# Miniprotein binders against q9sl92, part 35

Target 1, 330 residues: q9sl92
Amino acid sequence: AMESDASCSLVLCGKSSVETEVAKGLKNKNSLKLPDNTKVSLILESEAKNLVKDDDNSFNLSLFMNSIITHRFGRFLIWSPRLSSTHDVVSHNFSELPVGSVCVTDIQFKGRGRTKNVWESPKGCLMYSFTLEMEDGRVVPLIQYVVSLAVTEAVKDVCDKKGLPYIDVKIKWPNDLYVNGLKVGGILCTSTYRSKKFNVSVGVGLNVDNGQPTTCLNAVLKGMAPESNLLKREEILGAFFHKFEKFFDLFMDQGFKSLEELYYRTWLHSEQRVIVEDKVEDQVVQNVVTIQGLTSSGYLLAVGDDNQMYELHPDGNSFDFFKGLVRRKI
Short names: E, the ipSAE of ESMFold2; O, the ipSAE of OpenDDE; V2, 0.75 times the mean of E and O plus 0.25 times the DockQ between their complexes.

## First folded at step 21 (miniprotein)

Design r4 (at its last look DockQ between E and O 0.87; V2 from the best seeds 0.82)
Fold by OpenDDE base, look of step 21:
Structure r4 (fold): chain B 330 residues (1-330), chain A 118 residues (1-118)
Amino acid sequence: as target 1 above (330 residues)
Amino acid sequence: SPDQIRELADQLRELVDEFQRAVENGDMDRVRELFLEIFYLAYQILDLARQLMREAWEKGDPELEKEARELMRIAYELIDLAFDFLQAIRQGDLDRAQEILQDMRELADRLEELVQES
């Protein structure tokens, strides 16, 4: 059966005249491509208003764009009702898009995970990817922590502004987001070195309104405040870019150290005892260590019962990230 | 508690005075340190506000909710002022930096007012 060449529709939105002219230029050139050579149809926001039926469950472009007050992030938006991967859209078109461009989809069917795992995102998830540039390759690995922190603070910010009890989204190192011990989101960062800069593509998945497979933010909110207005994906994404721009500026000025305290207040791993493997004379020895923080390279810092400090490295083989940690003396 | 809010107000005033001294001395390293102190003070206020908000929801206390909302506003305004201050300093706009310090003092006064209303 010929899989029908279902053209992927990309709606291009600009916050200002500058980004709107970029959108027109991209449409006129038909310059946006997907990695699988899927036929892309570029539509301007102004044209899409006539085409998009008011599906109450579609990402509200106007709501999001009106919330954007940032200088660098989220000012150019690509939306699609259905995509293979938002991450593939931004990463493959990095040179054609303004820095800080975001791609959002309602349904992602081949989402990129940190592992070769496909993240399937049903309707009700906030799935987005955005671009940034970094010059110092040493700190590129740390950006994922800034992103994770910004997501957690964005959710809290939306709750606070609504006068709701905050949803305590926690960070499971390195890239997962948890509420009440259940995974609700994840972050993926990829980078390419081009033109003396690191082109970083950041993908985020957050389950806002789909109770499957674990839980979602709105399910947690309904448990705390049954009569409350639900969180919107657009609100969270707007708050995210506002938080992220501030945290990114602080990170670039003063390093990740400036955010560590806030990160450690938000993560799951304060004083956590974990079993790590060590290789001593070709024998695997299990040792218990206590998580103390992050190293400057962004690995877990832990102390042994011997009071020795260790950097914990993933073995790359374990599905349970904490079961696949190897200790290195530092 | 009212005593915690008062302590936060006093800490904010002290930090603002230290900022002013650091600016006057051209001590940019101290300015960066004090920024972090203000930033984390704002998060302490925000954490307190979030605790009070939870308590207000649990108890159905609208006055406690009102207090929590005011603390949240103060905390968010303080974060914004702290970032604006760094920007003013980076731009060499010392007049704007002094205005922001005054705005931060006004936030300390708003914290004290909240204690008096409680």
Scores: ipSAE 0.799, ipTM 0.917, lowest interface PAE 0.7, mean pLDDT 89
Fold by ESMFold2, look of step 21:
Structure r4 (fold): chain B 330 residues (1-330), chain A 118 residues (1-118)
Amino acid sequence: as target 1 above (330 residues)
Amino acid sequence: SPDQIRELADQLRELVDEFQRAVENGDMDRVRELFLEIFYLAYQILDLARQLMREAWEKGDPELEKEARELMRIAYELIDLAFDFLQAIRQGDLDRAQEILQDMRELADRLEELVQES
């Protein structure tokens, strides 16, 4: 197999002089790498401002950085108009980047090599990945729920700030975001253990202004407030980091229990009755259960009509929450 | 409703008084519990404000929109004050903590004023 990404340009942007000096250091050392041995060209925002300004509908680096009021997250930005994966950028270069750095792209694609099919996310989608550190591996799986909650609240916060009706983004367990029964986004968390810490990389895709594949936030907003200005990816990302930083601090101080009530008000599954279907010796066995919440391990907790407890795992089950059916995967 | 907003204002005042006593007693477990109560009270106010904003847009009601905006401002300020209070306590900055508690009392007054004006 041969690598298809011959080169790419990464624009580096810092919130303050501290992050700007980091960006200069990275550029001077040419220290960022991609896993496919693609040659990377590092460009400071100050060197690329006219080039960035010439790209229509590109992520606005200045607008985003002006919105940042956080102390840790989102203060160092990596942007490229086109990348295979924002997640790979931050995860492969975790130790070289300040913790809390974010990578954003306008178009994300999958696949490598000259013969592989190209997969792209469309423009208008907010595609980003950022980093954090944790020491307690038992709570690392819960981070995805903190992130999903912060995304849903960030969307509402932007609407609130603009005097607009809120968009009711709901969480479909474990990692999906929905509006009006249609998927609008998703979250991916990965981690590695290194130097006595868990290095956590978080990827988020959110359909802000793209017409495909399903729906987007601006389509929903237009239906509620047709004369309003549309939501911008930069506004949502800034609001996300503001909200996430507060939720993350609370999560680290008092555990997920501190966010649990807010999370359950936002998810799709409270008191949902579903049929759990399994096969035993070529027989289909059905049990009616009621969704109760999350276990301490972050799996789905349900109680049957027989008062038996069920722990439902994302691996090994097929979930159709809109039909109220859970099936064992074959 | 005016009754709902009045209840939220009364609840905020009670929680701030309990905060004050918990700090005086050095009861950090109680301080953390009260933080969560204020945090969720702020989200109750924000949820009400968000509901009223959606209703105001549906009805084209500018007075309802004005009420929703003020409730939103109060809720966001209360969320920020709650996190700032927790930070002040972690740093041992009791003067700042007392200033924040007074600011929370003033937010309860703003809630009550909103009821009187509607």
Scores: ipSAE 0.799, ipTM 0.923, lowest interface PAE 0.7, mean pLDDT 84
ESMFold2 (binder alone), look of step 21: mean pLDDT 85; pTM 0.844

Design r5 (at its last look DockQ between E and O 0.89; V2 from the best seeds 0.85)
Fold by OpenDDE base, look of step 21:
Structure r5 (fold): chain B 330 residues (1-330), chain A 118 residues (1-118)
Amino acid sequence: as target 1 above (330 residues)
Amino acid sequence: SPDQIRELADQLRELVDEFQRAVENGDMDRVKELFLEIFYLAYRILDLARELMREAWEKGDPELYKEARELMRIAYELIDLAFDFLKAIKQGDLDRAQEILQDMRELADRLEELVQES
């Protein structure tokens, strides 16, 4: 049976008249495409309100758009109830979308993960991807850390504003988000060089309300505050763009060094001892090193028992990122 | 603790005075350094507030909850002022920069008030 290629519906939302006119232009041209040539149906937010029954479990476009006070990020939104990948939407349409455009979905069934890993996001996950431009290719690898930090601070910001006990989302280097030792999220950054700029697509997955496969933010919150109102995906995403815009501006003005202290307070790796492999005379030697931070290139910086500093590189083969680290003397 | 909040208030005043001197001297490098010091001071206030908020929830203490909420407000306002200050300096709006420094002093006073109420 040919599964009827169900047309993917993309709802286009603009914060202001500027972004709304962009949405109208995109609809009129039918210019948005998916990489697999899936038939796309473009719908304006104004039209969608008449068509979409209030499913209490759908991403609330109005709630999110009303929370957006940013200048550059999250002002143009693409929402779909179901997508293969939010990352594919923004990356393949980068030239057609305003910089800082975000794509959100309720269900992502072919989500892009790091390497070949597919991120499966059932209902209750916050799955989004957004675009940014960078000029300095040397710092493009560091953007993932700024994003990771902004997600962790966004979750805390929502808790703080609600007067809730904060959820301590930690960063597992390079791109994973953990709570109480369990993975709750992940980040993917991809970039293409075009027109003298790096076109960066940032994908984020965060488990907000689905207890599977590990845990979610709301399960952790219920453990600390059983009678509390749950965190909403829209609130976290709004807080994310607010934090991210500030951190991105600071990062662009003063470099990642300005955020390092906050990053190290948020990551899991302070003084962590790890086993790294070294190749000495065609023999693999295991050495223990202590993680000290990040290098300027965005690799793990570690010190050996010899007091030598090392940059830790992924071997590219290990599923466990820490098991596949190779040390390079610096 | 009340002593920790008082120390944070004193540190904020000292940093604001240093900011004023750096602006008066046109020392933009020092302004950037002091921004980071204030930024991270705000995060120290926020960390304390978050600890108190957890404790308030654990104990069911409404006064500790109020204290935590006020510290959170002060910390977030301080972060916003710090960014606004950098923006004012970048724009050459020294009058706005001076206003922001005064607003930061008022946040230090609010920290001290919180210590007196506790």
Scores: ipSAE 0.858, ipTM 0.943, lowest interface PAE 0.5, mean pLDDT 90
Fold by ESMFold2, look of step 21:
Structure r5 (fold): chain B 330 residues (1-330), chain A 118 residues (1-118)
Amino acid sequence: as target 1 above (330 residues)
Amino acid sequence: SPDQIRELADQLRELVDEFQRAVENGDMDRVKELFLEIFYLAYRILDLARELMREAWEKGDPELYKEARELMRIAYELIDLAFDFLKAIKQGDLDRAQEILQDMRELADRLEELVQES
């Protein structure tokens, strides 16, 4: 077991005086913990200008926070230049943070006991996690689709605002984001049930400006609009929260059905035919099905050639949509 | 394509008239249905604008770029008005709701103007 980063600094930034008072309280109590026993230093935004690295590559807290006009989400920000997981920060400290708080990092990695760390998000990726609460557990799994849709629309909204051609970000069910057949991001949702509420934590990774072998949004944009203004992580995150808060309100008021048309125009699976393999009495049985959409519970709905309905689950199935094969997990 | 924009303008005017009737009848379920119809109408306008923007960049066509930008402005304003309308109704602010409906009619006029300018 080896650690290359035994300490980290978390910069706290609030939109208004209410959130600033929360940040001061957290710093005074040193209330935030990381699961890997990393030593944590809490720093207020007012103290951070002497600690901020290269402005070209660092997340600009003021640019993001000045863009926020939301009432619930994105109003309390936690930033660090490096973290093992933005998701762990908000989920493990859920009760200490205002609901709707967001944690952002420039570089995310998975810590493990092996000799070498695995880098999962190089610099230039937008890596963030935020929190929300819901009361109805039956629709909690659908929140991931609302988030996916808000990410794809936020990217298009930023392109539109800049007078640029849109980037056609597509959703690969359940939670991957693709452009031109290459993965550019993903979404992770987790929840716990406490005090008659579901505490939901949402993590998002999006390749905005990374130079690694996987494509990124700015590489795609440069191919369509050379010499254009490139997309900034702060602009996309601000656009995300504007869009998400509206979509979340609509989702809570009228259900996911209200958003389904936008979702299905964005996902990769419209009219896709796949083979579903089952094992019955040691025999592999193959059925050809056509993807129809999502069930009311958020699972994949398909119909076979005999008009039999199939419900496919991400935790109970193996998926290879590029080969058209779906298997039940053993 | 000019016929498509004219059709969108007509649909917007019809939906605004239906909004007014639904509010007068106190039919909140109908208001929610009409919100979705206008919401998706705005995204149809935005889809057209986004395809025109891609074409403008591919061809280097500044007039097409200008048309795309105007359609985008109209679509985003319509989306914002739709959400503001639902908020105004929820708060019982019927004077604000009427102002928003008139603003939506103005957007239909702006769509028609684009057809006549092309």
Scores: ipSAE 0.809, ipTM 0.929, lowest interface PAE 0.6, mean pLDDT 84
ESMFold2 (binder alone), look of step 21: mean pLDDT 84; pTM 0.840

Design r6 (at its last look DockQ between E and O 0.92; V2 from the best seeds 0.85)
Fold by OpenDDE base, look of step 21:
Structure r6 (fold): chain B 330 residues (1-330), chain A 118 residues (1-118)
Amino acid sequence: as target 1 above (330 residues)
Amino acid sequence: SPDQIRELADQLRELVDEFQRAVENGDMDRVRELFLEIFYLAYRILDLARELMREAFEKGDPELYKEARELMRIAYELIDLAFDFLRAIRQGDLDRAQEILQDMRELADRLEELVQES
């Protein structure tokens, strides 16, 4: 059976009249495209309310949009019930979308990961990508850490506001999110240099309500507070943009150094002993180093048993990011 | 502990007084440093609140829950005030900056009130 070329429906939502007029303009021009030339159908939020049956499991556009009080991020939303990749939507349409636009989907079937690993994200995951612009190319690699931090703090913020015990989402460097030693999320940043700026597309996946394949936030929450209301994807996404806007402003004003302490409290790697490989005279030598932090370039900083400081670089070959680290003296 | 909350309240007052001096002196570098100190002070309050919240759920203690909720509110308000302060300073709105410093002092008073109720 030829899988019918099911047109991808994109629902366009604006926080204010400004973003709503952008949505109308995009619809009228039919300007949004997917990389695979998938037929796109653009629908305004006002039209979608008449077409979309209230599926209790769909992303609640109104709940999210009503929570947004940010100035720059999350004010223009694209939602789809099913997408190949939210990241493809924002990255391929970067010039057509307001900066800070977000694409969200309920189901992502070709999610981009850092590696060839397709992030299959079942229903119950929060999957989104958003856009930002950066001018200094030197700090573009650090944005993933700001994003990771903002996700972890967003989850805590939702718990705190709901009067719940916080879910301790930890960062596994460089871009994975863990709870109780299990992966629950990940971040992908890509950038293109255009018009004297770095156009950064940020993708986030977070398992909120699907207990498979590892765990989800709501499973952890039920373990701590069985009678509690579950976390909603909309709540987490709203909290994320509020945290991210603050952290991004601080990052742009004072650099990543201002966030390092908070990052180190949140990551898994404080005083971690890791085995790294050195090339000495064409021989691979394994050495143990202790992770101390991040370098200014965003690599792992570690100290050897020789008290020498090292920058740890991924070899690009290892699935286990820590098994494929090569040390460089700094 | 009540002593930890009192110490946090005292530290907040000291930092607010230093902010006032830095603003009066036009020392923007010191303002940025003090912002970070307040920012991380707020996170210390928040960490304490989060610990108390966990303990409240573990023990089923409604008083610990109430205390944790109030500490969380104070911490979040302090973070918001800290960012608003930086905005006011960047805009040259010194009157707004002084108002925010007063609001931060009121948060220190609210921390002390929690110590007295415990």
Scores: ipSAE 0.849, ipTM 0.939, lowest interface PAE 0.5, mean pLDDT 90
Fold by ESMFold2, look of step 21:
Structure r6 (fold): chain B 330 residues (1-330), chain A 118 residues (1-118)
Amino acid sequence: as target 1 above (330 residues)
Amino acid sequence: SPDQIRELADQLRELVDEFQRAVENGDMDRVRELFLEIFYLAYRILDLARELMREAFEKGDPELYKEARELMRIAYELIDLAFDFLRAIRQGDLDRAQEILQDMRELADRLEELVQES
């Protein structure tokens, strides 16, 4: 019905003069586009300096960039106070951005072109997306597990360095993050194949300091250490890139096998017993299986009480891990 | 416990000695295996430190807090040294690799000092 005329401003920030010159080039060419024909205004961080107040609770670009010690990831940052999708920013502009660029927003929403069904992530959530390249398509699906592990370790790392009790963020396969049985985040990976390489875009949402919808990391921390300094989104993002860069290097050099022990200590499914239910000619067939881990392709590996091996897929099965039931998707 | 920390210190010293021999023999497959052993040793130290930190806050125990903090510092230093060692070996910087091995031995000494102060 109505034509939408949307616009957004993207603030560009580089760690060093090399990335700053890239930002200037992007601004001068007006090189970044969004998929919905949203008009984009590119602003250098230096140009925004006189407009940012210390007490507005926006993502602190300087705090993040001063924390970065990585060589590849997180060195070029795009920020906006509100975006429909950080993922769209990095994925649609993959070839124009340095690999490893990150887009962060304070609030993520959906609502363009519709009057209803708005999806939103409140302020206090850490919402970001970043890019990487891979050459071997067989291991691309495993990158989401490396990312989820790096998120869980980054949260613990920030707690450790602040002298605080750790927050035990657990992984619910395939892409969800949980604390005390409540969801606190999720990971989304997409890829395209171009010029003999996989262009991978990774989106992460993490409930750091939002009071809604269910719980957040700082609420859990206050329960364990009421007098403590609370976690900041900038600290967690910096710690994430430090952990991810090391884990990614190890993953590329020695495979996911090198990270599996740490991953299985962090996920919810070690030795979990579930019932696999199928219909065969109008009969319901049930088999009890025990989750063993991931296959080399990144699906669930289980063994039945009959000693047969099962490979369970998210797209071909429905999963209710709280009921211990797996069904083939209708 | 003091027994766990002493065991970790002994394991670290043994692994550093094996690193030394693997480098001297040019055995890069062994270097990669030993990297993983040290990487996971560091996470075992960190696991212990993390549980001690939770206990320190539950009990309000400042001596336990101090112990947990030192174990955390050692674990993070060891992780960083392990990655720096692998980088030094890839670059052929054997002088730097030897410095890193000595730094790892000093971390084992710090673990043992923590046991003695108990």
Scores: ipSAE 0.798, ipTM 0.922, lowest interface PAE 0.8, mean pLDDT 84
ESMFold2 (binder alone), look of step 21: mean pLDDT 85; pTM 0.842

## First folded at step 22 (miniprotein)

Design q1 (at its last look DockQ between E and O 0.97; V2 from the best seeds 0.85)
Fold by ESMFold2, look of step 22:
Structure q1 (fold): chain B 330 residues (1-330), chain A 118 residues (1-118)
Amino acid sequence: as target 1 above (330 residues)
Amino acid sequence: SPDQIRELADQLRELVDEFQRAVENGDMDRVRELFLEIFYLAYQILDLARQLMREAFEKGDPELYKEARELMRIAYELIDLAFDFLRAIRQGDLDRAQEILQDMRELADRLEELVQES
């Protein structure tokens, strides 16, 4: 029997000397904590290389950092072989970490007291969370769409760089990623308001090289290009931050409108006709609507055959777009 | 197809000429609008390159593969130039902005060369 579930080691890695000094400061002050009072050990990447040199199957910190050319995002990395939540690491330590820091794990497991919407991930999944700041709360919900677009483009960018055919990852609104009708990933955004800023934490799970629970990118790639080298989690994460930094800059400068054309090319819902069920008093009323896009606030916009506009909220509805049914929750 | 590439090259040249005039006139609203037009033009080129890449693998066609790879390089360079141009304008670095516009013209020439070699 092992006590591995009772403790957590976090390896800290910086792109440059500036980030490395931040990592040293965090370790020396033992500044990071987890919400369940798990024991946390902070280890500098320089200290860990002798201990992890025989493990070829773990996330490769040097490979990732060598790929990074961003100015803000992905320049400070926290890695652990096993975590209950990469999202908890960055969100509960937001003020202690440089904005744009990323936490990656090889295995994510369901923590006690979590019964729903916890992405458990075997080895081979790219599981990461990172941080950003925004001042305008009206557009904070739109971040998840910028992130999902950047994930889909990053996968294509890696294929492009390797001279391979692209993997057609599609977006299922609001925050799921699909290929060939099977889920391969998801995005989670949370935020808090502090000191006149929104502290935004973004979590991403992407099935890169795991055989379960559905499909993965490398399985799709093998079907298209059997002789190709497999995609690496480190390459995709690097490509993600390169693409996301550009999209985020454009989003902050010109709004989500500037990215909408690319987003609608990638999502599953263009001109989709669905039945919206409402309860009026004690009766179920059904209306056929056609998906138009997103509202300026990031909700789903549709128009009915009656020419009425419908606005659907992510947490106020039950969505089954593959069955063409949306049940609205009063 | 050669006709699609020719249209993309013509559009790029027209947009670069409009960029040049908007910068000379100090018309910042027009510059921002033109940035988006070039941004989406670059993604049109990239989408075409990606479609040709899939076709090249399906058919085992090395000439189509080379065409797709060159379109892909042009698209990525154009995306980078568009963002560099926006940054140069924000910094007031008009000399750098003019250099970037010339680099974009050279990309339009490279697109036209692909049509001639097809």
Scores: ipSAE 0.761, ipTM 0.907, lowest interface PAE 0.9, mean pLDDT 85
Fold by OpenDDE base, look of step 22:
Order: structure tokens, then C-alpha cells, then sequence
Structure q1 (fold): chain B 330 residues (1-330), chain A 118 residues (1-118)
């Protein structure tokens, strides 16, 4: 049986002439590679008309690209109908892509999650990864919070602009997205240090129209507004880059402190009491602390019943980030 | 409530007047602080609008829907003006900064108009 090595098609889209020339250059050099040596076929948007079957469920490149008014983010798009991982595309090709380039797929079959978790992206899930550069390594861990916040605000922005009741997407620290107590999304950030900068690859998964494995935004929307038009992945992604660019600029200018209040309004952990386990010698001591916010390093800040402030560190052993927290006095 | 919208309008005017003073004094640190205050005020307006929008859908109230949409518009315009103001200041375009402050005052007036129509 000839295992037809299914060539991965990557459609390259540019918002302007600058990004379009980059797309042509990449195609001509055949510069984009996958880490698994999967055969890649590079196609320009102008040539892709025959590949985009009129499947009403494919990512609408024109709809997205027409919405983009950002200066840095989302102006260079890679789309594929099926990918192993959008994150692998942008991270492996970081040096070949404009900063702020995004990779989107309709179906992701080897999506990277945290640790051992594979993010499966069924049809209707918004799966994308994009690139950014940061100079201060101390704040690189905070970018996941800016991204999480931008996703939650992007969903609300789309609802607001459409005249719909907002979908209350909440942040479960450190990088999960929840609606009505169900996980609907997640963020993955990876970074490499190169040429005196942190090359950050940001992966986002969001359940927009996929009813499995939990719920999706459109299912929640149908519950509030049954007759309303559904949210599109393209609309959310466009709104995301508009929000993210603003929040990123504010974050880079004034630090994460400028966004903390908005983050705390959006997260699930305001005044949450959690049990932390301290290992004192050979004894495990359980202490209760109340979450107050984030530390400057991006850890959970909590207060003990002793009124002492603590930074909470994950022990790395628990899948539940709130289980196996160790307190450190600050 | 109408009273909440009026309070938000008054707060916006006060913040714009403080922005004016901070620009005139060249106090860039105060400008950054006031930006955050306006930014979060806009989000407070937006949160109110989002609540009203939900209520409008729950009740099937078209007037409440209209009010929520107008509040949303004002909040989004205020956010855009706040970012544009910071850009103008960073560019040294004080004329544009003054224009934006006037546009923010007009948004406060639009908030008050919305209270009078309710």
C-alpha cells in the first residue's frame, strides 16, 4: 500500500505588497519546512482558488485579510486545510517569517498542548499560532496572560460589534479558557533565545463551532440568542490581532501592571482559596492561602491566614495547577 | 442605570480636564496614569453596555438594545481615542492631542444625552 505521503499544502497570504513579496520569495526558495520532514507545498493566495473547495467551512482568507488593520500582527498568514501543528510551522520557520506571522488550520491532528496533552482540533475549532519578539526575558512568561486576555476580549469584541450578548470567556490560570465552567480554549507559548531576542511562538486553540469535546462559543451563543448569526473563526482571529496589538503595545510600554485589573476581572481566581502543600522535612503540611493576583514574575500571588504574602509555584507533578502548589514567602 | 451613566460621564469630564492639565504641564507620568484611568473607565462603560445587551436579549427589549449599542459605541470610541491620544503625545503632536481631548468631551456629552433619553 503506497502510503501517499500527503504533501502539506501551505497557502501564503499577505495583507500588503510587502507581505505578498515575502510570500513570493518563500515560495520561490521553497524555504518553509516542517520538523517531521513532511513534504510541503507552498501556494500563493492568488493561486489557491482551485484548492479552496467551496467548502463553506474552510477558513475564509479574504474575510480575515480584509479585516486586518494591524501594523505588526496577522499581516502575513499561512493557512492549511490540515496540519500537524500550527505551532510547529511558525516556530520551525521563525527566521523565515515576518514577525507577527500567523499560521491557521482547519484541522490540526498533532497539536501541541501543555506537557503530554495533545490538542485535537476538530473542524470548527480555531487553531492558530503566531510569532512575536521580546527583548526582556523577565516578562516573556507574562505574554501568555496578554494573549489569554486578548482572546477573551476578542470574543467579546465580535459579540459587541455584531450586537450580540457577550460570551463570558474566562481565564483559568495559567493559560486555559473557560465558558460556563467548561474548557473552550488554551494557549501555548514557547520561546527561543536568538540574536539577543526572545523568539516567542504563541499557539491558541479556541472552540468556536466544534461541539466536542466540551462546548463551543457558538453553542453558548445559541443558548443566549437562538436566532443570531454565529461567530466566525475569521472574525475572532481578526479581533484577536486588533486587541493583542493594543494590549502588547500597552504591555511593552507600561508593563503587565497596566493590564492586571482587566486580567483579574477576566480570570476565575479572584479571592479563591487554595490548598498549598509545603514539604517540611519528611512531612507534607497543607496550608490554605487566598489568591490575590499575580506576582511580577507571573506566578500566583496569595495571602496566607498569617497575612504573609506568598508566591505559588507549580510542583510540576500535578495536572491540576491548583493541586501541588508550593508556597514561597516573598 | 441612568445614574450610573451620568456618573461615568462626570468621571470622563474630570479625567479629560486632568489630561489637559497634565499635557499643559508636560507631566508624562501623569499622562500615562490618566490613560489607564480613561482606559478602565471605557471598560466600565463597556461592561455596563454588555450587561444591558444581555438584559435586552433576555427581555426582548429593543430600547434597551439601542441604549446598550450606543454605550458600546461610546466605550469603543473612547478606547480608540485614548490610544490615539498616547500616540499623538509620543509623536509630539499636541494639536492632535487637544483635538482628541475635545472628542472625549463630546463622548461625555453623548453619555449625558443617553441619560436624558432614558
Amino acid sequence: as target 1 above (330 residues)
Amino acid sequence: SPDQIRELADQLRELVDEFQRAVENGDMDRVRELFLEIFYLAYQILDLARQLMREAFEKGDPELYKEARELMRIAYELIDLAFDFLRAIRQGDLDRAQEILQDMRELADRLEELVQES
Scores: ipSAE 0.849, ipTM 0.937, lowest interface PAE 0.5, mean pLDDT 90
ESMFold2 (binder alone), look of step 22: mean pLDDT 85; pTM 0.852

